# Ledger of designs, part 365: VH-VL binders against q0atu2

Target 1, 119 residues: q0atu2
Amino acid sequence: MLDKKARIRTSREYRNVFEKGKRLSGRFLIIYYVENALDNNRFGFITNKKIGMAVIRNRIKRQLRAIVREYQGQVKNKHDIVLVARAGIGKSSFEGMEKDYIAIMKKAGLFARNANKID
Below, E stands for the ipSAE of ESMFold2; O stands for the ipSAE of OpenDDE; V2 stands for 0.75 times the mean of E and O plus 0.25 times the DockQ between their complexes.

## First folded at step 18 (VH-VL)

Design yd10 (framework fv_dusigitumab; at its last look DockQ between E and O 0.69; V2 from the best seeds 0.82)
Fold by ESMFold2, look of step 18:
Structure yd10 (fold): chain C 119 residues (1-119), chain A 122 residues (1-122), chain B 111 residues (1-111)
Amino acid sequence: as target 1 above (119 residues)
Amino acid sequence: QVQLVQSGAEVKKPGASVKVSCKASGYTFTSYDINWVRQATGQGLEWMGWMNPDSGDTGYAQKFQGRVTMTRNTSISTAYMELSSLRSEDTAVYYCARDVGYDSGEFYFDYWGQGTTVTVSS
Amino acid sequence: QSVLTQPPSVSAAPGQKVTISCSGSSSNIGYNSVSWYQQLPGTAPKLLIYDNNKRPSGIPDRFSGSKSGTSATLGITGLQTGDEADYYCGTWDSSVSAGYVFGGGTKLTVL
């Protein structure tokens, strides 16, 4: 699970990202992102009914949260980032979602060199 | 088979613009980003930017920001790169290339166009 | 000049082995996978190695790649006259100006 401080919580916070942020699309995901005034990143997740039943939408959110958690140490600080699942995401694999996330985060310039990484 | 076929050679004057096309076949055009790379005579490869044919999203190398525009027409599976305010230093071969980032999370170019020579003469 | 450093040239006789080095930084080779491209005279570049050490279909196993820390190496064994080309390493650079970078290129001459 993501830390409480690493979550976008209010409608106002989500709207700020959508209205003032940049957008970049992959195959399965769209990211919206904007600098924030904090010392940390915050993440939000959106799935809509077009993706499928609640069980499927909850699985996708769980998988996306796991992916974000795995790579959160590589994300440039001071950003609010909303991941929006595209309609076709339900047919993707976990690995497919993961590769999509990595690609769009790199192309957005949101992944940074991890200074403490040896390998 | 996957193929990228580019438009023919161009001769331009300084200050003009050039628009190079890249027609894709043998794959789903909207599933892979198209990148543009140039190479001046006797020089190395220089990356210019990427374009997502599905969304139209782009990312340009800082050097070309403000002078380059990358677009597409999905109905004919064709990508375009337009470079404006041309200088003699822009004389180069321009390549389109398909990146596989969405397949792997890593970036490399698995298929390349044949190249388009642009000569800026003054 | 180039963010990724390669020797300008290497040479060897047919049948010999050569290696081509590519030196970068933590934000590029140290963070992202390396690919290698072969450019035969008068032609477009062709993907030779991807994901540090993998070969696309049609590339013979005498071409190999490896990566250690912030450096990568292309190896060519059983050198043939048809291998005479320019070779470029390439990778994503995840620094403040994120984008793709190539090495300066290495000209391979086969005696």
Scores: ipSAE 0.819, ipTM 0.915, lowest interface PAE 0.8, mean pLDDT 92
Fold by OpenDDE, look of step 18:
Structure yd10 (fold): chain C 119 residues (1-119), chain A 122 residues (1-122), chain B 111 residues (1-111)
Amino acid sequence: as target 1 above (119 residues)
Amino acid sequence: QVQLVQSGAEVKKPGASVKVSCKASGYTFTSYDINWVRQATGQGLEWMGWMNPDSGDTGYAQKFQGRVTMTRNTSISTAYMELSSLRSEDTAVYYCARDVGYDSGEFYFDYWGQGTTVTVSS
Amino acid sequence: QSVLTQPPSVSAAPGQKVTISCSGSSSNIGYNSVSWYQQLPGTAPKLLIYDNNKRPSGIPDRFSGSKSGTSATLGITGLQTGDEADYYCGTWDSSVSAGYVFGGGTKLTVL
């Protein structure tokens, strides 16, 4: 699980990312990202009812947190990043979500380190 | 089978704009980014940028920022690349190519258009 | 000039083996998988190798790829006259200005 300091937790923090951040869409995910004034990155996760029932939404969140945790060491410092699950993500495999995340983060230029990277 | 079919050759004057089309078939158009790569005569491949057909998001090479616009018409599975303020150095064959990044997390181009020759001359 | 560096040309006789090198940096080859493209004269590029060493369907096993550190290598065994072409390495560059980058290309001549 992500450390508390690595999570976006307040509505104000989320609003800041949505209002001031950049947006990129992948196949299953949309990311909003903005620089922060901290020494660490923070991640937020959003799954709406269009994804499915609560059980499905919670599963998706759990999977996204696992993905983010695995690759967090590769993310450029001082960023707030919100992951929004798209409607089709419920039909995606974990691997599909992972690859989508990686692609989006690379396109955003947020992956800058090769820690934990395995080709 | 996956196919990318590009528009025909173009001849333009310096300062003009050119818009090349790339019609995709054989797959879900909105599921894969389209990239544009050009090649001047006798020269190497040069990446220009990517376009997400679903969202319309784009990322351009710094060299072409402010001069290139990549768009799409999803109803006809067609991607477009417009290059403005043309100069003689823009004379090249322009390719569209399908990107499999979302499938693999690694970027490479598995299918290419046949290319469009753009000639810029006075 | 190109972000990735390739030898301008290589040559060998039919049946021989050739290797084409591709050198980059930590932000591109060092971090991302390398792909190779074959471009026959007057044609569009064709994907030859992806993910450093994988071959698309239809590509014979005479073609191989490898990557180590910030460099990649394309190997061609049993060289045929039909292999005469330009070969390009490519990969994503995860620098501040993220984008795809190509090598300068290598012209392979079959003697």
Scores: ipSAE 0.899, ipTM 0.950, lowest interface PAE 0.5, mean pLDDT 95
ESMFold2 (binder alone), look of step 18: mean pLDDT 93; pTM 0.952

Design yd11 (framework fv_dusigitumab; at its last look DockQ between E and O 0.65; V2 from the best seeds 0.80)
Fold by ESMFold2, look of step 18:
Structure yd11 (fold): chain C 119 residues (1-119), chain A 122 residues (1-122), chain B 111 residues (1-111)
Amino acid sequence: as target 1 above (119 residues)
Amino acid sequence: QVQLVQSGAEVKKPGASVKVSCKASGYTFTSYDINWVRQATGQGLEWMGWMNPDSGDTGYAQKFQGRVTMTRNTSISTAYMELSSLRSEDTAVYYCARDVGYDSGEFYFDYWGQGTTVTVSS
Amino acid sequence: QSVLTQPPSVSAAPGQKVTISCSGSSSNIGYNSVSWYQQLPGTAPKLLIYDNNKRPSGIPDRFSGSKSGTSATLGITGLQTGDEADYYCGTWDSGLSAGYVFGGGTKLTVL
């Protein structure tokens, strides 16, 4: 699991990203992202009720958390990033979600080699 | 049979704007980004930016920030690139190209339009 | 100048082999996959190699690609006069100004 420090936890924190952040869409995901004043990244996950039943939404959240964990060492620091699952995500595979995430993170300029290295 | 068909050649004066169209067929237009690439006579390829036809999201090369606008009309599967404040250095062939990034997580252009020649002269 | 460095020209006789190099950095070739594009005279570019070493349908296996570190190489064997073209490498650059970059192009002459 993602470290507790690396999670967006409050409604106000989520709202800040949605109101002040940039937005990029892929096929299955939308990311919202904004610089933060911390020394680390924070991630949030939204699965809308319209995507499906709770068991499906929970599965998708677990898959997205696993993807984010796998690539977190490549994410440029000091960002709050919210992943929003799009309605079509239920028909995607884990690999499809992963490739979508990679593409939108690269287009957002958020991926770099050794981005998570300690100063 | 994927096709990207671009609008015809344009002749413009310095300071004007040009809008090039790129009509897609043979695939789901909203599933792939369209990129724009230009090439001056005898020169190499220069990437200008990407546009997501589903969302309308764009990302522009720093050189073109403030002068380029990439849009689309999904009802006719057509992408557009508009370049403003034209100068003689903007004389080039302009290409649209389909980006497969969402399929692979890596970016490359598998289909290209035929190109649109834009000439900027007095 | 181009972000990715290619030799400006290469040449070889029909039937021979040629290689075209493409040198970049850790933020582009070192991080992202490389593609190659063929541009025949007077035509649009065409995808020749993607994902470092894969060929689209219709591209014969005498075209090959490889990548090592921050460099990539296009190989062409059994050269034909129809291979005379400009060849461009391209990749995503994940540096400070994220975006796509091309090499300067290599003119292949089949002597």
Scores: ipSAE 0.821, ipTM 0.917, lowest interface PAE 0.8, mean pLDDT 92
Fold by OpenDDE, look of step 18:
Structure yd11 (fold): chain C 119 residues (1-119), chain A 122 residues (1-122), chain B 111 residues (1-111)
Amino acid sequence: as target 1 above (119 residues)
Amino acid sequence: QVQLVQSGAEVKKPGASVKVSCKASGYTFTSYDINWVRQATGQGLEWMGWMNPDSGDTGYAQKFQGRVTMTRNTSISTAYMELSSLRSEDTAVYYCARDVGYDSGEFYFDYWGQGTTVTVSS
Amino acid sequence: QSVLTQPPSVSAAPGQKVTISCSGSSSNIGYNSVSWYQQLPGTAPKLLIYDNNKRPSGIPDRFSGSKSGTSATLGITGLQTGDEADYYCGTWDSGLSAGYVFGGGTKLTVL
């Protein structure tokens, strides 16, 4: 699980990201990202009813949190990042979500904190 | 079978604009980004940028910022690359290429258009 | 000039082995997988290797790829006359300006 300090938790924090941040869409995910004034990154997760029933939305959130946690160390510092699940993500595999996340983060220029990735 | 078919050769004057098209078939157009790569005669490949056909999002190489516009028409599975303020140095073969980044998390181009020759001359 | 550095040319006789190097930095090859493209004279580039060492369908096993650190290498064994072409390495650059980068290209001549 992500640490508390690594999570966007308040409506105000989310609004700030949506209003001031940049938007980039992948296949299954949309990310909103903005620089923050902290020493750490924070992540938020949004799944709406279009994704499916609550049980599905919760599953998707768990999977996205797992993905974010795994690659957290590779994200450039001082960013608030909100992940919005797109329609169709419920039909994707975990691996598909992961690859989509990686791709979109790379295109956003948010990956490269540790330049020693092992392929 | 995946195919990318580009528009025909263009001849332009300096200062003009050129718009090259790339029609995709054989796959879901909105599922893969389209990249544009050019190659001047006798020179190497030069990446210009990417375009997400679904969202319309783009990312351009710094060199072309403000001068290149990548768009798409999803109804006909066609991507467009427009380059303005043309210079003689823009004379090149321009390629569209499919990006498989969303599938793999790594970026490479598995299918290419046949190329479009753009000649800029006075 | 190119972000990735390749030798401008290599040559060998039929049946021999050649290697083409591709040198980058920590933000590109060091962080992202390398792909190789073959460009026959007068044609569009063709994907030859992806994910450092994987071959697309239809690419013979005479072609191989490897990566170590910030460098990549394309290997071609059993060189054939039909292999005469330009070869480009490419990868994503996760630096300040995220984007794809190519090597300068290597012209392979079969003697």
Scores: ipSAE 0.887, ipTM 0.948, lowest interface PAE 0.5, mean pLDDT 95
ESMFold2 (binder alone), look of step 18: mean pLDDT 93; pTM 0.953

Design yd12 (framework fv_dusigitumab; at its last look DockQ between E and O 0.54; V2 from the best seeds 0.74)
Fold by OpenDDE, look of step 18:
Structure yd12 (fold): chain C 119 residues (1-119), chain A 122 residues (1-122), chain B 111 residues (1-111)
Amino acid sequence: as target 1 above (119 residues)
Amino acid sequence: QVQLVQSGAEVKKPGASVKVSCKASGYTFTSYDINWVRQATGQGLEWMGWMNPDSGDTGYAQKFQGRVTMTRNTSISTAYMELSSLRSEDTAVYYCARDVGYDSGEFYFDYWGQGTTVTVSS
Amino acid sequence: QSVLTQPPSVSAAPGQKVTISCSGSSSNIGYNSVHWYQQLPGTAPKLLIYDNNKRPSGIPDRFSGSKSGTSATLGITGLQTGDEADYYCGTWDSSLSAGYVFGGGTKLTVL
């Protein structure tokens, strides 16, 4: 699980990202990202009811957290990043979510370090 | 089968704009980004940018920032690339290409249009 | 001029082996997979190798790719006259200005 300091936890923090951040859409995910004044990155996760029942939403959230944790070391520092799951993500495999995340993060220019990269 | 069919050759004057179309078929248009790559005569490939047909999001090469606009019409599975303030140096064959980034996390172009020749001359 | 560096030309006789190098930096080849494109004269580029060493369907196994560090190599064995073409390496650049980058291209001549 992500460290507490690596999590966006308050409504105010989420609102800041949505209002001041940039937005990019992938196939299954939308990311909002903005620079923060910290020495670490923070991640937030949103799974709306459009995705499905609570059990499905919780599964998706768990999977997204796992993905973010896996690639955390590759993300540029000092960013708040919110992942919003799109309606179709419930039909996607874990690998599909992972590849979508990687693609979006690369397009956003947020992946810049070689840590944890496996070719 | 996947196909990308581009519009015909264009001849433009310096300072004008050109808009090239790329009609996709054989796959879900909104599931893959469309990239644009150009090639001047006798020169190499030059990446111009990407466009997400679903969201309309774009990313342009710095060289073309402010001068290129990539759009799409999802109802007809067609992507567009408009280049303004044309110069003689913009004379090239312009290609659209499908990007499989969302499938693999790596960006490469598995299908290409046939190319559109754009000639800029006085 | 190109972000990725390729030799401008290579040549060999039919049946021989050729290699085409592609050198980059830590932000592109060093971080992302390399892909290769073949462009026959007067045609659009065609995907030849993806993910460093994988071949799309229809590409014979005499085409191979490899990557090490910030460099990649395309290998062609059993060279045929039909292989005469331009070859480009390409990859994503994960620098501040994220985008796709190509090599300068290599003209392969079959003697």
Scores: ipSAE 0.906, ipTM 0.950, lowest interface PAE 0.5, mean pLDDT 95
Fold by ESMFold2, look of step 18:
Parts: structure tokens; sequence; C-alpha cells
Structure yd12 (fold): chain C 119 residues (1-119), chain A 122 residues (1-122), chain B 111 residues (1-111)
């Protein structure tokens, strides 16, 4: 869904976001985010076993990737962003996850209409 | 059935601080953010910031950065706003309001407290 | 002063119609939904319209809202003396520096 350049790939890259990044919680998601030195954003996704069985975790990952892809053009560039699914996310709908993502990204200051323009 | 009940009026001197409380009832306190909004006499509404009661996360309007602290006590479903280094222009009615952002992806305030008058004078 | 611009006042006779404008920018009204609040004299604000055009339970259909581009409009028909209040538009501003923003308010007088 996201190309390889837009993915956080290594354990070191994930650790950097968790250790140096800011954290913001929504109802179903937690985001960790930090500026990077690239020209683009990178996204990571975590669904641990407390969420449920593999089929459920894979569904949630696919849904979160779809949400991120839908809004990626509105995300301010040069950030590494990790989405962590909270334990209650299995009770949410796709729309519920989407609204949660929109809310926390707005609160984080990561959404802008023309993300690549100088403000 | 949703209610936000705020603490009583306060009179303060310049340089002091004030802490206003907002007790929530009729809903799950940790499921919705509390925002704080103030209004000087005869003037408009001024947004101060949001607080997530579940995580304790906050976001403050730039004007109040460094002077405002928003907290909560989840065991009594109560939010707090503390404003320090008070000046005469901080004289206003302070409102807490419930924010539905996590349900809608848009921020609006569906329930408001009754307001707390804070007067700053010598 | 305010990021969102409203007329300071509007007036009309009982039974008539008024509109209240709210003008903003691409980062606020252009990007986010607009909401309206009614503040009766001496009281806390109350949600009147949300998501541009939706009414909470208990708000009569005499109150309506719309949005076009970077502007929003509150419409009130069948004016009653009890509608005398201050009306505020509000929305999230998705720029780097601002959070929630309100209009300066519009005082409605029913004569």
Amino acid sequence: as target 1 above (119 residues)
Amino acid sequence: QVQLVQSGAEVKKPGASVKVSCKASGYTFTSYDINWVRQATGQGLEWMGWMNPDSGDTGYAQKFQGRVTMTRNTSISTAYMELSSLRSEDTAVYYCARDVGYDSGEFYFDYWGQGTTVTVSS
Amino acid sequence: QSVLTQPPSVSAAPGQKVTISCSGSSSNIGYNSVHWYQQLPGTAPKLLIYDNNKRPSGIPDRFSGSKSGTSATLGITGLQTGDEADYYCGTWDSSLSAGYVFGGGTKLTVL
C-alpha cells in the first residue's frame, strides 16, 4: 500500500521514534512521531498479541494502512510516525479508527492542506 | 444528563495563580477530552487548550504556553485548569467544555460547564 | 483580533429571517467543519449547529447552517425575542500555530 521509502523498516528506526519522539493518545490509537532528516514521511504500525488473534491483527493493520494512505498527502513531511493499536481497537469500526486518526493527527499538528508549502 | 459543574468564583491578586475545577457526570469521563475556554466581560470566546483525561495529554494555545497547566483526577471525574502569573487581563469567565473529536474527527463542544468567574485586581 | 470574521451585530423584527456570516481561511473553515454556539445573556455557550449543518437534539429547524469554500453561514428564521443572543462560529485551525478558533461573535437583536 505504502511504498518502501514511506515505511519504517528496522528495529533501530522504530526505537528512535519511541525514544526520541512525542507521544499522543487517542481512543483507539497512540501515535509516536519525530522529525526525520528525509524529504518524506515514514509510517510504522504495531498491533501486539493483546489485540487478538493473527487474523484480527492483520485486518487492523490493513485498515490502518488504508487510512494512512488516504490521508498521506495531508501529512506534513519529514516525520517518522508509528501508529500503535490500543487494546480496545478490536471493538471499533473502520470509521471509528479513521476519526480517531484524524483527531490525533490534527492535535499533533501533523495535518495541513498543502503539506509541502512553506507556512 | 451530561453535566459539567465548575468550582466557584475566585478573586486573586496580580502574580498569583488560580486553579479551576470541572466535575463531569453522566458519561465516561476518560472517553472525551475537556477543553478550556475563557471570556472577558463583553468580549468573545478564547480557546485555551485541550486535555485528554485518559492519558493526561494536553495541547495549549500558544498565548498560554508556559502559564497554563491542565490536569485531572480520574477517580473523581474532575478536570482542572491552573493559570499562573495572573494579570488584570486574565479577569474573565472560564468554561470547561466536552470535546467530541474522537467520535467525529472534528472538534466541537457539545456540553459546557456553567463558568467560573476569576477576578484579578489589587 | 479573531481568526474568523463575523459581523458585530445583526437585527430584524420578530418572525423575520437573518443570516450570520463567518469568514476564515483554507487552514480552518476550508479544511475543517464549522460549528455554531449560542450564548444567551448571562449564560454559558450552547452548541447550536455542528458539522456545518447538523442540529443537536432539541434545536429547532429554524436554525440552519451551511459552508462554502472558506466561509460559513448561520440562518435563523421565524425570529423570536428568545433568540436575542451572541452567536459564535468555531472550528479547528490546522496550521502549525493554532488550535481551536472562534469568530468574534455576532449580537442578534430582535426588535
Scores: ipSAE 0.701, ipTM 0.898, lowest interface PAE 1.4, mean pLDDT 91
ESMFold2 (binder alone), look of step 18: mean pLDDT 93; pTM 0.951

Design yd13 (framework fv_dusigitumab; at its last look DockQ between E and O 0.52; V2 from the best seeds 0.75)
Fold by OpenDDE, look of step 18:
Structure yd13 (fold): chain C 119 residues (1-119), chain A 122 residues (1-122), chain B 111 residues (1-111)
Amino acid sequence: as target 1 above (119 residues)
Amino acid sequence: QVQLVQSGAEVKKPGASVKVSCKASGYTFTSYDINWVRQATGQGLEWMGWMNPDSGDTGYAQKFQGRVTMTRNTSISTAYMELSSLRSEDTAVYYCARDVGYDSGEFYFDYWGQGTTVTVSS
Amino acid sequence: QSVLTQPPSVSAAPGQKVTISCSGSDSNIGYDSVSWYQQLPGTAPKLLIYSDNKRPSGIPDRFSGSKSGTSATLGITGLQTGDEADYYCGTWDSSLSAGYVFGGGTKLTVL
């Protein structure tokens, strides 16, 4: 999974992102993002009970982590980014989540290079 | 079938505001962003911004920051673009267009409104 | 003036092939996929090509798209009189403020 160093882990860190960060909504995801003072990016993941049972929430979280990991190297440096799963995400495909993530990140200007580029 | 139907032509004085509507049908309105693109007579296409009908989030081209407002009424599947402090250079055909970014992760406009002519003259 | 650069005009006889270039940079064509739009006289733009080289339903295979590096190309074979129109490339740009950008447009004249 994501490196420990690349994860938002404390409540304080999450609060900082929510209070000082910008918010953008996609179809299945909401992202909160803010610049940090580190040399690396950190990601947080939130799946509320509105998403569904614990099994579903854990699945969604696992899928989101996989997506973030896949595109991690393309994200602009020095950002804290929290992904909040929306209620409808449980009915979406992995590909749907991925495309939603990419779209939101592009709108946020957080991708440094083409996330859809096949090399 | 997907359709975007825009409001009729507008004639405004310099300094006034214009609000163009775009009614969507044939798909889930809140699932796709609406973009606005204008085209001055004999000129090219100019992107103005995007609006997420679900959240109301917007992103405007720098050129129009502070002067354009994109909104929506979800109950009637209608998007709005308001441009204030109009000047003669704003005379153009204004288009709304559906964005498929959330479906594909790529941005392009698969359906367009018929356009609304806005004329700004003294 | 436009972020993406297109030739102002191209022309060819019916049945011939034409190409329209679209030149950008790493922050746009190099950053996202290119789309092409056809605008017939007095009408709204119509999606012609998306994802660099894909055609929407109803678009004949005479139309093709390609991209290499920071440049894209629209190809039209078997040129017909009905193809006379303005053509625009477009893509997402991430340089300053994230947003869509269009080329300046190319007027295609069928001789």
Scores: ipSAE 0.919, ipTM 0.958, lowest interface PAE 0.5, mean pLDDT 95
Fold by ESMFold2, look of step 18:
Structure yd13 (fold): chain C 119 residues (1-119), chain A 122 residues (1-122), chain B 111 residues (1-111)
Amino acid sequence: as target 1 above (119 residues)
Amino acid sequence: QVQLVQSGAEVKKPGASVKVSCKASGYTFTSYDINWVRQATGQGLEWMGWMNPDSGDTGYAQKFQGRVTMTRNTSISTAYMELSSLRSEDTAVYYCARDVGYDSGEFYFDYWGQGTTVTVSS
Amino acid sequence: QSVLTQPPSVSAAPGQKVTISCSGSDSNIGYDSVSWYQQLPGTAPKLLIYSDNKRPSGIPDRFSGSKSGTSATLGITGLQTGDEADYYCGTWDSSLSAGYVFGGGTKLTVL
């Protein structure tokens, strides 16, 4: 769904976001975010065992990736952003996750008009 | 049955601080952010910031950064706004309001407190 | 210096129609939904319109909202003396210090 350049992949990359980044919590999601030294954004996704069985965690991860892909054009560039699913997310609808993501990204100041054209 | 009830009027001297409370009832307090808005006499509405009661996270309007602190006590469903280094220009009615951003992806204030008058005079 | 510009006042006779404008920019009205708030004399603001044109329960349909580009409009038909109030538009502003913004307010006088 996301291009390989737009993925946070290594433990070091994740650690940098958690250690140096800001944190904001929504109902179903927590985001950690920090400016990076790249020309693009990178996204990471964490669904831990506390959320439920593997089938549930995999579904949630797919849904979050779809949401991030849909709104990626609105995200201000040069950020590493990790989405952490909260324990109660398994009872959320796709629409509920989507609205939570929109709200938290706006409150973080990470959404801007024409972000993919004007940075 | 959603209700936001604020603390009573305050009279303060310049340089002091004021802390206004906002007691929520009729909904799950931790599910919605509380925002603070003020209005000087005969003036318009001025947004001050938001506070997430679940996490304690805040976002403040730039004008108030460094002077405002928004907190809560979840056990009594109460939000607080503290404004320090008060000036005569801070004389206003201060409102708390609930935002529904997490349910809608849009920000608007569906319920408001009755307001708290803060007077700053020498 | 409101980010959202409203006329300072409007007036009309009972039974008439008024509109109240709210002008913004691509970082606010052009990007996010507009809400309108009514403030009756001596009271807290009350949500009147949300999501550009939707009414919460209990708001009569003679109140309407619309948006075009970076401008929003509140319409009030069948004007009543009880509509005499201050009216504020509001929206999220996504610019450099992202936050909520209100218009300067419009005082409606019913004569």
Scores: ipSAE 0.728, ipTM 0.904, lowest interface PAE 1.5, mean pLDDT 91
ESMFold2 (binder alone), look of step 18: mean pLDDT 92; pTM 0.947

